VH-VL binders against Proteasome subunit beta type-11 (Psmb11). Designs and how they scored, part 27

Target 1, 253 residues: Proteasome subunit beta type-11 (Psmb11), of Mus musculus (Mouse) (q8bg41)
Amino acid sequence: TTTLAFRFRHGVIAAADTRSSCGSYVACPASRKVIPVHQRLLGTTSGTSADCATWYRVLRRELRLRELREGQLPSVAGTAKLLAAMMSCYRGLDLCVATALCGWDHSGPALFYVYSDGTCLQGDIFSVGSGSPYAYGVLDRGYHYDMTIQEAYTLARCAVAHATHRDAYSGGSVDLFHVRESGWEYVSRSDACVLYRELQKARSLEQELEAKACGIYPEPATPQGARECKELFVEQEEVTPEDCAIIMKTETM
Key: E = the ipSAE of ESMFold2; O = the ipSAE of OpenDDE; V2 = 0.75 times the mean of E and O plus 0.25 times the DockQ between their complexes.

## First folded at step 9 (VH-VL; framework fv_zagotenemab)

Design u04 (from s03 with heavy chain T28S S30T D31S, light chain S96D; at its last look DockQ between E and O 0.39; V2 from the best seeds 0.66)
Fold by OpenDDE, look of step 9:
Parts: sequence; C-alpha cells; structure tokens
Structure u04 (fold): chain C 253 residues (1-253), chain A 120 residues (1-120), chain B 112 residues (1-112)
Amino acid sequence: as target 1 above (253 residues)
Amino acid sequence: EVQLVQSGAEVKKPGESLKISCKGSGYSFTSYWIGWVRQMPGKGLEWMGIIYPGDSYTKYEKNFKGQVTISADKSISTAYLQWSSLKASDTAMYYCARLEYDEGWYFDLWGQGTLVTVSS
Amino acid sequence: EIVLTQSPGTLSLSPGERATLSCRSSQSLVWSEGDTYLHWYQQKPGQAPRLLIYEVSNRATGIPDRFSGSGSGTDFTLTISRLEPEDFAVYYCSQDTHYPYTFGGGTKVEIK
C-alpha cells in the first residue's frame, strides 16, 4: 500500500495506489484507499481493509451523531481527535489502521495522521503504507507549500508511481483527490506503470535539455526522423460516479 | 409491539399550561432519539426538536426554542412536550416520533398524535 | 435552513394511474459519496405520518413495491407505479443532510 497526503496553498492532496493485498496475496487490483467521509473530508487508509472500513463506518456514525446534537460537523482537527480517541479504546487488539484525514474546515485546509494506537498528529505531509518510504523520498524533494495545483498533482502522481514501482505491495492505479474549500474532488485515476514510464521519459527529456543548455553535450546531429510525438491526450475518462457505488454494496453480505 | 402512544386530545385556554406525553414500548426507549413534530391545521409538518432519553440531551429547532420544553422520563419510557403558557397559535396536532439511524436520520416510528386546541 | 419544495401541491389522479411527485432541495443533499439523506413520508387523512422511503430509494418495512424513490443532488422523485385507493394521502419529503431536519410542504394525492 502507498497512500499520501499533503497540505498546500490550494488545499490538500490525497493519493493512493489501488492494489489490495492480503498477506502475500493480491486480493483486488482496484481497491479504493482514499475514502470519502463527508463532502469536505477524505481519509486515506492503510491496514486491513475490513478494519479500515469498520473504523470509517464508526467515524461516520459519530460524526452524524455530533451533527445531530450540535447542529454542525466537527472540524478536521476535532474529527481526527475523535477518531484517535475511539481507536485508543481498542488498544491491544491486533488492529493496525493508519489513516490520513484530509479536510477543509473554517480554519482552512488541514491534514491529520491518525493511528490505531490513538496517535494523532497534525502535519503537512503524510505517507502511509509499505510504499511510504519511497513516497517520502519523492515528496521531500518536491514539496513546497506554495505549489501550483498542477505541480501538486504531478508531485502526488510521481510519488505514488515511484512507490508502486519499488514496493511489491503497491500497484494498480494511482487515485488522486483534491480537497478544496468547496469540498473534495476526484481528480484522476492513472495506471501506475504507465504513469511511471511517462514520468521517466519526462525526466530524461528535462535532463537532456539541461545538458544542452549547459553546453555539456555536443549538439546531437538533428536526427531527421523526429516523427511528431502526437500528444497522447490521455482522454480523462470521466469516471462516472456510478462506478464508485458498486464497491459499497458487496460488503453487506 | 413497537409503538409510541401519545396522550389524549387537549382543549385549553390561552395562558394555561400543558404537558403532553409520548410513551414508547416494545423497544429500548433510551437508545433512540425522540422528536416532536407540529402540524398546524391544514398545514405541513414542522420539526420542533429532539431528545435523547438516555441522557436527556435536548435540541430545539430555532423557532421553538423557549416556546416549549421537551423532556423525558426514561424510567417510564415517556417523552414530554410542555407549554408554560399556551397561545391560540399553539393549536395544532403534535406528533412524537422515533429517530432511526442508518447513516441518515429518519422517523421510522410515529405516535398517533395529540390534538391541542387553544381557544378562548 | 434547507428548503424542500414539493410539486405539484395537489395531484388529482384515478386509481390505477401512475403518480410522480417531485421534491427539490435548495441545496445538494449529498452528505458524502453515495450518501444522500432524503426521505419520504405518507400521511393519510386523520392519521400520523408514516415512513415510506428513506435515503432516496429504500422502502421502509411493509411498504409495497409500487412505491419507489429516485433522484440525486437536489432533485428527487417519489413514484407510485399504480395508485391504490389507500394511496390517496399527503406525501412529504424530508432531509437530514443539513441541520436542522426539514420537511417539504407536501403533495396531496387526491382522487380525480
């Protein structure tokens, strides 16, 4: 598993791979590891899928109760503390759940890490899962708070793609989400392998350009046959909201 | 049988106090929220407020805050709606209803209603 | 406060006909992806309201299959495929996505 989230000027980015593994087995190539909590809050999930789903169900219930009682939802910080407190009550159970809560409230964009032992941390960058060390390597090099939206998207994609390339337990696709003031939005799903290759190519081109700019490389003889790299406009297949509805129905057996 | 049974119809004068009741049976009364809903003659439904009998936590809709008091006695599985001083405008049908939770909140069980008539 | 507008105010139909009732919300009733908290209640003359549909499309216990709910975001529909004599009543939509709990103005289904 590779999940990541980071806070920047324009909100919070959340991204994750879609490979689901149970021990040494790949269970589902298209698992969703970024879970909507409500319109302005996402949670990334790492751990046992069943455990994660259960905690989010419990969290939702508590949030709805609080909303009923108080007339409003708690802040992202409040939600994180609530989740941490709930999880802390089950200390000693073999529950291993790590989550990054990504949200936007009255205080602006906020990011919290919550672990099943009751740990609750506020921060700007979190990555969780077996691929997290690889993701951090990328994030630490590219992250800055004032990134453009496109830079942020690229960084998140790059981090997950690199992690999935190295981590045997990560793979499939890269899901990308953006939490804005108006709420979270699904940005894209991209094949992790394809994305990695594209990123490698782009990097190579940049390096070549830099090398040329520095006069280090003799002008390669203009190869005549530079065929028009048709910009493969990856048609953003609009993932219609219908495809997300199917996953929640099957667990009630 | 799971049910809410409300007290009988009331005819009162302006300025009088009134307390009507809603008794739950057949389920854990302390585990469900109870809401009160007003329906004026020939009009729609208006949410007045809710109470959790387990701890007596009460929330009022804005328009009814200070106008009525919602309470509960969990020992007898009964919720109450009361007025300290009735007005003619309080003439309405009043329903208690149980809130059920399934991600959303909805009233799955209703009392039969209590008609309150306030006239000079 | 969320305003639920029901239309038409009155629907005059004959037994056996199809009834379509609309409920429009002033704001989206999506709480989260896949979660929309719009409900329908039926109130027969001289009776208390009864839960009919919860969360857009789920029939409450004991509700016949001729009743169906649909919709998304701000627009919702209650459909009665074939009106039975006992279906002549007032129908209310309601929401709890946003505090406070609110009801629509109701649609009266009456015999033509």
Scores: ipSAE 0.843, ipTM 0.942, lowest interface PAE 0.7, mean pLDDT 90
Fold by ESMFold2, look of step 9:
Structure u04 (fold): chain C 253 residues (1-253), chain A 120 residues (1-120), chain B 112 residues (1-112)
Amino acid sequence: as target 1 above (253 residues)
Amino acid sequence: EVQLVQSGAEVKKPGESLKISCKGSGYSFTSYWIGWVRQMPGKGLEWMGIIYPGDSYTKYEKNFKGQVTISADKSISTAYLQWSSLKASDTAMYYCARLEYDEGWYFDLWGQGTLVTVSS
Amino acid sequence: EIVLTQSPGTLSLSPGERATLSCRSSQSLVWSEGDTYLHWYQQKPGQAPRLLIYEVSNRATGIPDRFSGSGSGTDFTLTISRLEPEDFAVYYCSQDTHYPYTFGGGTKVEIK
């Protein structure tokens, strides 16, 4: 499982793989790991899906009860504290969930990490799941608060796609959500293998264009085309934020 | 086992006061909202207001604000609907209903109704 | 305040026929994805309303499978696949998505 979320100038991005485990089978039907809580709030899943579904069901019920009393929903921060309190009361029941709450309230875009031990942290970047170390590698190199919307979408897609390539328990497709002031939207679902191949192809094209720009003393073309293709694909296995920008540029043309 | 039992039919004159009851049993009365519904003779259903018995927090529909009082006595698991001065137009069937929100969000439990007749 | 408009006002049918009742909302009844609090009630003469269908399409406990609900957003339908004599009653839709909660005006299903 790979989930991520980050806050930036234009809102909050949430993205995840869609691989689901059915016992020992990894090729099960796609699952949604980014779950709407309400119109302006999303939550991720990274523990057992039953535990996350239970907590989100309880959370929605409590939010509806508070809306009934007060005429409006609590803030993202208030919701995160509520969820953390619920989880901490049941910590001794061997419940293990970690979530990111992604929303937009009167204080603007907000992102909170909530873990079953009652931890509730505000931040700009969170990734959770077995693939998160790989996703963090891409995010740490490419993230800045002032990204354009398309840069943010590309970063999220690349981070999850890279994680699905490295992590055996991540895969399927990349789900991408964007929380704006008006609410969340489901931006895309892209096949992770296809997306990763596009990253490799874009890196190969960039390297080919760099070689042609060398000028008077070009490196000789090698006659081993199959080996050259393998070498190019090997170089694409190290995804960078610049590679993500190339892919975004290619697909938007 | 789980039920809402309402007080019996009432025949009253205009200007009289009236308080009808809705007793909940078989569940935690203070943990669920109770709503009151009016059905005038030959007409449809209309919400009058709701109450949370745990702290007596009450919301009224605009057409009923100031016309009735909704209250609860949590010690005897009973919600009330009362008029200080009845009018002939208050002649109707009155239902109480409990909001279920453990597994969904709907009014699942209804009282049997209390017929109030106001005539000279 | 959300207005629920039911049509037709009266539906005259014979036992064994299929009944289709409509409920249209003045605004969306979606609270969150997958949570639409549109319900259907049956009321027989001299009785309290009985919950038939909750949250668009879920049959309440003890409701026969000839009753089904469908729809989304603002347009909803109750279907009775084969009318039985006990199904001649008034049917109300209701919404609990946004306070104040409201009922439709009702559809009376009567013997033709």
Scores: ipSAE 0.651, ipTM 0.856, lowest interface PAE 1.3, mean pLDDT 83
ESMFold2 (binder alone), look of step 9: mean pLDDT 89; pTM 0.906

Design u05 (from s03 with light chain H98Y; at its last look DockQ between E and O 0.49; V2 from the best seeds 0.00; counts 0 for: pae O 2.9 > 2)
Fold by OpenDDE, look of step 9:
Structure u05 (fold): chain C 253 residues (1-253), chain A 120 residues (1-120), chain B 112 residues (1-112)
Amino acid sequence: as target 1 above (253 residues)
Amino acid sequence: EVQLVQSGAEVKKPGESLKISCKGSGYTFSDYWIGWVRQMPGKGLEWMGIIYPGDSYTKYEKNFKGQVTISADKSISTAYLQWSSLKASDTAMYYCARLEYDEGWYFDLWGQGTLVTVSS
Amino acid sequence: EIVLTQSPGTLSLSPGERATLSCRSSQSLVWSEGDTYLHWYQQKPGQAPRLLIYEVSNRATGIPDRFSGSGSGTDFTLTISRLEPEDFAVYYCSQSTYYPYTFGGGTKVEIK
């Protein structure tokens, strides 16, 4: 699993791979590791899918109760503390759930890490899962708070793609979300392998351009056989919001 | 069996006070919200308000605020709807309903209703 | 306050026919992805309302397969694929996305 989130000037980005590892058993169907909590709050999930789903169900329940009582949803910070408190009550159960809560409230964009032991941390960058060390390597190099939206998207995609390339437990597609003041938005799903290749190509081109700009004409490396990578124009299938609704129904059987 | 049982039909005069009851059984009464719904004769369902028996937190629909009092006694698993002074316009069927919140946010359990008739 | 408009007010059909009931909301009832708190209740004459469908498309316990709910955002539909004699009742849509909770005006399904 590779999940990441980071806060920047224009909100919070959340991204995750879609490879589901059921223990030692191979490829469970593509799991969504970014879960909407409410219109202005997302959660990333790392751990057993069942445990994560349960905690989010409990969280949603509690948030609805609070909304009913108070007339408004709690802040992102309040939600994180609430989740942490709930999880802390179940300390000692072999529950391993790590979540990043990505939201926008009256204070602006906010990001919290919550762990099943009751740990609750506010921060600007979080990555969770077996691929997180790889993701952090990319994030630490490219992250700055004042990134443009496009830079942020690219950074998130790059971090997950690189992580999935190295981490045996990460793969499939890269889901990208953006939490804005108006609410969270699903940005894209991209094949992780394709994305990685594209990013590598882009880097190579940039390096070539820089080398040219510096007057360092490397001697033309003899073109080893450029196999015609047919430009698979990945038609951006507009993932209609309807496709997100299907995944929650299947786990209740 | 999980159920809500309401008190029997009431016939009252204008100006009289009334308190009707809704008793839950088969579940932890204090852990579920109880809503009240009015249905005037031949009309639709009207939301009146809701109470959490666990701490007696109560919220009214604006049209019913000050017109009725919703309360609960968790020790006997009972919710109440009361009037201090009935009007002829209070003639209606009154339902209590349990709010389910584990799998959703809906009324999964309803009382059988209490018919209140206010006539001179 | 959310206004739920049900149509038609009365639906006259024969047993075995398909019934389609509409409920329109004054605003989106989506609370979160996959969480839309639009519900359907059935009320038979002289009886209390009964939960029929919750969260747009989920059948309550004991509800026959002939009942189905669909819709999104502001437009919702209850479908009875084949009317049985016991299905002649008033149907109410309701929302619990926003407080106060509200009911539609109801659709009466009656025998033609």
Scores: ipSAE 0.220, ipTM 0.663, lowest interface PAE 2.9, mean pLDDT 87
Fold by ESMFold2, look of step 9:
Structure u05 (fold): chain C 253 residues (1-253), chain A 120 residues (1-120), chain B 112 residues (1-112)
Amino acid sequence: as target 1 above (253 residues)
Amino acid sequence: EVQLVQSGAEVKKPGESLKISCKGSGYTFSDYWIGWVRQMPGKGLEWMGIIYPGDSYTKYEKNFKGQVTISADKSISTAYLQWSSLKASDTAMYYCARLEYDEGWYFDLWGQGTLVTVSS
Amino acid sequence: EIVLTQSPGTLSLSPGERATLSCRSSQSLVWSEGDTYLHWYQQKPGQAPRLLIYEVSNRATGIPDRFSGSGSGTDFTLTISRLEPEDFAVYYCSQSTYYPYTFGGGTKVEIK
């Protein structure tokens, strides 16, 4: 499972892979790991399960009770605190849930991490799941708050696609959501293998263009008889923030 | 077994006060919201307001705010609807109902109704 | 507040016929994806209302499968596939998506 979310000038991005498993089955239909809580709030989850559905059902009930009493929904921060409190009450169920709450309220775009032990943290970037170390690598190199919408979409897609390539428990497609002031929208579901292949193709083209630029002024030949020239085989590296920037340029075309 | 039982029919004159009751049994009364519904003769259903008996928090529909008082006594599992000065236009059937909010936020349990007749 | 408009006001049918009751909301009843709090109640003469359908299409416990609900957003339908003698009653749609909660005006299903 790879989930991520980040806050930027135009809102909050949430993205995840769609790999799932069911009871006795080895492979199951694609699953949704970014879950609408209400029209202005999303939550991420480690896969899709009955336990996660139960948590979000209970959360929605409490949010509706608060709306009934107070005339408005709690803030994203208030919702995060509520979820953390609920999770601390159910720790005895031996359920491990980590989630990012992604929303836009009167305080603007907001992102909170909530963990089953009651931890509640505010931040600009969170990734959760077995693929999260790989997603963080891409995010850390490519993230800045002032990204355009298309730059943010490309960054999220690249981060999840890279994680699906490296993590055996991540795969399928990349789901992408965007939370704006007006509410969340489901932007896309893209095949993770196709995205990764496009990334590798873009790196190959960059290497060709860089090689041509470096070769504009050829270096002197090695003197004859002095030594054998070393031959190097270049292997493809993991996705980097530079790869995401190149992909963002090509994707906007 | 699980039920809401309302007080009996009332015949009153304009200007009199009235307090009708709705007693819950077979469940934990203080854990569920209770709504009051008016049905004028030959007319449809109309929400009046709701109360949470656990802490007596109430909300009123705008047409009923200031016109009636909704209260509860959780120690005897009873909700109340009260008028300080009845009008002939208060002649109606009044129902209490329990809000089920674990699943779908619907009223799953209804009292039998209390007919209030206000005439000179 | 949200206004629910039911049509027709009265539906005169014979046992065995299909009844189709409409409820239109003045605004969307979707609170969240998959959470549309539009319900249907049945009220028989001299009785309190009874829940039939909750959240658009879910039958309440003990409700026969001849009752079905459908619709989305603002337009909702209650269908009784084959009317039984006990189904002649008034049917109300109701919303609990946003307070204040409201009822439709009712549709009376009566025997021809």
Scores: ipSAE 0.680, ipTM 0.863, lowest interface PAE 1.3, mean pLDDT 83
ESMFold2 (binder alone), look of step 9: mean pLDDT 91; pTM 0.929

Design u06 (from s03 with light chain Y101W; at its last look DockQ between E and O 0.52; V2 from the best seeds 0.67)
Fold by ESMFold2, look of step 9:
Parts: sequence; structure tokens; C-alpha cells
Structure u06 (fold): chain C 253 residues (1-253), chain A 120 residues (1-120), chain B 112 residues (1-112)
Amino acid sequence: as target 1 above (253 residues)
Amino acid sequence: EVQLVQSGAEVKKPGESLKISCKGSGYTFSDYWIGWVRQMPGKGLEWMGIIYPGDSYTKYEKNFKGQVTISADKSISTAYLQWSSLKASDTAMYYCARLEYDEGWYFDLWGQGTLVTVSS
Amino acid sequence: EIVLTQSPGTLSLSPGERATLSCRSSQSLVWSEGDTYLHWYQQKPGQAPRLLIYEVSNRATGIPDRFSGSGSGTDFTLTISRLEPEDFAVYYCSQSTHYPWTFGGGTKVEIK
């Protein structure tokens, strides 16, 4: 599994592979690892699709209840804390251990990492899954906040495609989503093998052009576009009996 | 049996007060929203408002805010609709209904209705 | 506020015939991808409404499979494949996507 998300000038990008495991082997139809929560919020998956789908279904119910009572949906940060609290209480947590919430609220574009132990972190770049080290390698080299939309899409596709080539548990296609102020957009689903071959052609052409340049050594971009993150003070939100009762209603139905 | 049972028909004069009831049984009453629906003679259905008996949070439709009071007593599994001063235009059938919101936000259980007649 | 417009107002048919009832919303009833909170209720004379179909196409418990719902976005249809004598009633669509929640004006299905 390879999932990634990053925040940039024009919103938040979320991308993932589509490989699904069937028991003890990797030979499955595409699975959806970027899941809409509501019109301005997406979540990624890191475990079995069924476990994460259950968490997002319960989350959507709670968000709708809050919208009914308060007249508006919670912020991305508030939603992240709610999800973390729910995951801390919920029985039957199996392989769904981490997620990234990608959204746009009154504070602008926002990206949060949520782990099943209650960890909730804000940042500009997250990658999750067995393929994430390979995705981070590509992201760290190419990311800068001021990317154009086309550059951001290319970076996300490149990062996931590279990870599908290197990680045995990643593959299939690359799903790409873009969260704008107006809401999220499903941009594309591209075959990872085709995309990887196209990236290899571009790399080869670039190397040929560089080899023709006599004595010129291209300067790397300055690290000003390196990964940025804001440390969120890690404190597990207090879990109340009412939070657990809400979750347990789902279990008894 | 899971049911909502409403109080009986009422015949009143303009200016009188009235409180009608809706009692739930066979389920955990405080865990479900209750809505009130008016049906004027020969007319369709219209929402009046909703209440969550667990904490008594209430939300009214625009045309009914200030005209009626929706309340609940979760200790006796009962929701109420009340008027402080009835008008002839309040003559209608009134239903209570339970919201199912775990799956799809629909009203799966309805009371039998309470006919309120206000005439001078 | 969402207006639900039902058509026709009255549908006069004989038992055994197919009935098609329409409900049109003044704006989309999609809350989130895959969540469209459009429901159908049946009301027989002198009785309370009862749930037929929830979330566009899901049949409520105890509802015969001759009842089906379809549609998306703003346009929805209730279909009764073979009318039975007990199906002659008023049918309301209802939405719970946007507060305030609303009902359509109803379609009366009556014996020709």
C-alpha cells in the first residue's frame, strides 16, 4: 500500500495505489484507498479497506449530527481529533492503523495524520503504507509549496508510481485527488506500469540532454521547498463514555 | 413490540392550552431523535421540529418556532408537543416519528396520530 | 429550503397495472458521494405514514418487492410493478439531506 498527501499553494493533493491483497497473496482487483468523507474532506486508508470504510462511515454519521446541531461541519483539525478519539474506543480495530485527512475549511487547506493510538499531527507532507519510504524519496526531492497544479499532479503520480515499482505490496493504478476551496475533485486513475514507463522515458531524455551539455553540472534546487511540518502537541483527546456509547451503537446494529 | 403511542384526540376552543404526548416503547427512547409532523385537513405532511430526548436538544421549523413547544421526559420515554394558546388554524392531525440515523436518516417508526380540533 | 415537486398529483389505475411516481428536488440531495437522503412514504386513508423506500432505492423491512425506487441528484422515481388493491394510497417523497427536512406534495394513487 502506498498513500500520500501534501499541502501546497493550490490546496491539498491525495494519491494512492489501488492494489488490494486477497488473504496471503497479492493478486486482486483495484481497491479505493482515498475515500471522500464529505465535499471538502478526504481520508486515506492504511489497512484493510473494510476496516477503514467502517471508520469513515461512523465518522460521516458523527459529522452529520454535528452539522445538524451546530449549523456547520467541524474543521479539519476538529474532525481529526474526533476520528482519533473514535479509533481509541472502537473494538475490532484490525489493520486500519493510520490515515491522513485532507481538507479545506475556514482556516484554508489542511492536512492531518491520524493514528489509531490517538496520535493527531498536522503537517505539509504525509505518506503511509509499505511503499511510503519510496514515495517520501520522490516527494522530498520534488516538493515545494509554490508548485503549479500540473507540477503537483506530476509529483504525486511520480511518487506513487515509483513506490509501486519498488514495493511488492503496492501496484495497480494511481488514484489522484485534489482538494480545493470549492471541494475535492477526483482527478485521474492511471495505470501504474504505464505511468512508470513514461517517467522512465522522461528520465532517459533528461539524462541524454544533460550528457550533451559539456562541463555543465546542473545546480540542485535550494532546500527551501523541503518538507515543512508544524509540530502538533501530541495529547490524546479525552475519551468520554458518550464517545464509546456512540461507537458501540454501530457495533450492536 | 417497538412502537410510538400518542395521546387521544382533543377538542378545544381557541385560547386554551394543550399538551399532547408520544410514548415510545420496546427500544431505548433517549437514543433516537423524535420529530413532529402536522397534517392539516386534506393537506400534505409538514415537519414542525425535532428533539433529541437524551439531552433535550430541540430544533424548530421556521413557521412553528414560538408557536409550539417540543419537549421530552426520557425517564418515562415520552415526547410532547404543546400550545400555550390554541388557534382555529391549529386544527390538524399531529404525528410523532422516530429518526433512524445509523444507516440513512429516515423516519422508520410513526405514532398513530393525534387529531386536534380547535373550534369556537 | 428544498422544494420537492411530485407528479402526477393523482394517478388513476387498475389493479395489475404499473405505477410510476416522480419526485423532483429544487436542488441536489447528495450530502456526500454515495449518500442521497431521499425517502418514500405511503399513507393510506385514516392511517399514519409508513416508510417504503429509504436512500433512493432501499426497500424498508416488510415492503413487498413490487415497490422499487430509482433516481439521482434531483430526479427520483417510485415504481410499483403490479398494483395490488392495498397499494391505493397517497405517496410522499421526503428529503433529509438539507435542514429543514421537507415532504413533497404527494401523489394519490387511486382505482380507475
Scores: ipSAE 0.626, ipTM 0.837, lowest interface PAE 1.6, mean pLDDT 83
Fold by OpenDDE, look of step 9:
Structure u06 (fold): chain C 253 residues (1-253), chain A 120 residues (1-120), chain B 112 residues (1-112)
Amino acid sequence: as target 1 above (253 residues)
Amino acid sequence: EVQLVQSGAEVKKPGESLKISCKGSGYTFSDYWIGWVRQMPGKGLEWMGIIYPGDSYTKYEKNFKGQVTISADKSISTAYLQWSSLKASDTAMYYCARLEYDEGWYFDLWGQGTLVTVSS
Amino acid sequence: EIVLTQSPGTLSLSPGERATLSCRSSQSLVWSEGDTYLHWYQQKPGQAPRLLIYEVSNRATGIPDRFSGSGSGTDFTLTISRLEPEDFAVYYCSQSTHYPWTFGGGTKVEIK
């Protein structure tokens, strides 16, 4: 899994790969790891998909209750603290959930990291999942608060694409979201491999242009062997929508 | 059977006080919000307010704030709507309803209604 | 406050006919992706309202298949595929996406 979020002048960007793995098994090539909470709040998810979904369901319930009682939704900070508090009550259970809450409230764009142990951190950049070290490498180099929207999109795509290229547990597509004052927006889904190749090409072209501008004709670096990304054609078994319906019924005891 | 049973019809004069009741049965009364809805004769439904019997938290719709009092006694699974001084304009059918939550809120259970007639 | 406008105010039909009721919201009723809290209530003459449809398209318990809800954003529809004599009633849409919760003005389905 590779998820990331960062705060910048124009809101919060959230991005994630879509590869779902259960242990050593790839379960779903198109899992959604950025989850809408409400119109102005997204959550990234790292951990077991079932656990993440459950916590978000619980969070939503609590938010709706608070809204009913108070007449308004809590702030992003308030939501993060709420989630952290709820998770802290279940300390000791083998729950491993890492989330980045990306939102916009009266204070502006806000980003929080929440972990299942009750950790709650405010920050400008978060990446979670097995691919996060790779993503941070890209983010730390390219991030600045005053980025343009396009720069931010490119940075997020680049970070996830690079992470998916290196991390065996990340892959599929790159989902990109943008949280604005008006609410969150789904920006794009791109194939991670295609995106990575495009980014590599673009970088090479930039380097060539710079080299030309500097009058330094670098000797053509012999292309070290592009290890053939074996396209594991995982046959899309059509998971019929029927199987998702079963899990919601049982907890009414 | 899960149900809400309201008190009987009331005929009152202006200036009189009134308290009507809504009793829940067949479920844990304290765990569900109760709302009150007014329906004036020949008119639509109007949201009045809600109460959580578990802690007696109460919220009024703006137009009804200070006009009525909503309360509950969870020990007898009963919610109340009361007026300190009735007006002729209070003549209406009053419904209590239970709120259910499924990602959102809706009224899944309704009382049979209490007709309140205020006339000189 | 969200205003729900129901149309028509009165719908005169015969048993066996299809009824289509509209509810339009002054603002989007989407709370989150896939979550829209528009509901339909049926009120028969002299009776209390009952839940008919919740969250746009979910039939409440005991509601016949001839009732269906659809819509998105600001425009919602209740459809009765084939009117039965017991379906002649007033139908109210309601929203709980935004506080305060509101009801539409209702559509009366009456016998032609």
Scores: ipSAE 0.803, ipTM 0.918, lowest interface PAE 0.8, mean pLDDT 90
ESMFold2 (binder alone), look of step 9: mean pLDDT 90; pTM 0.920

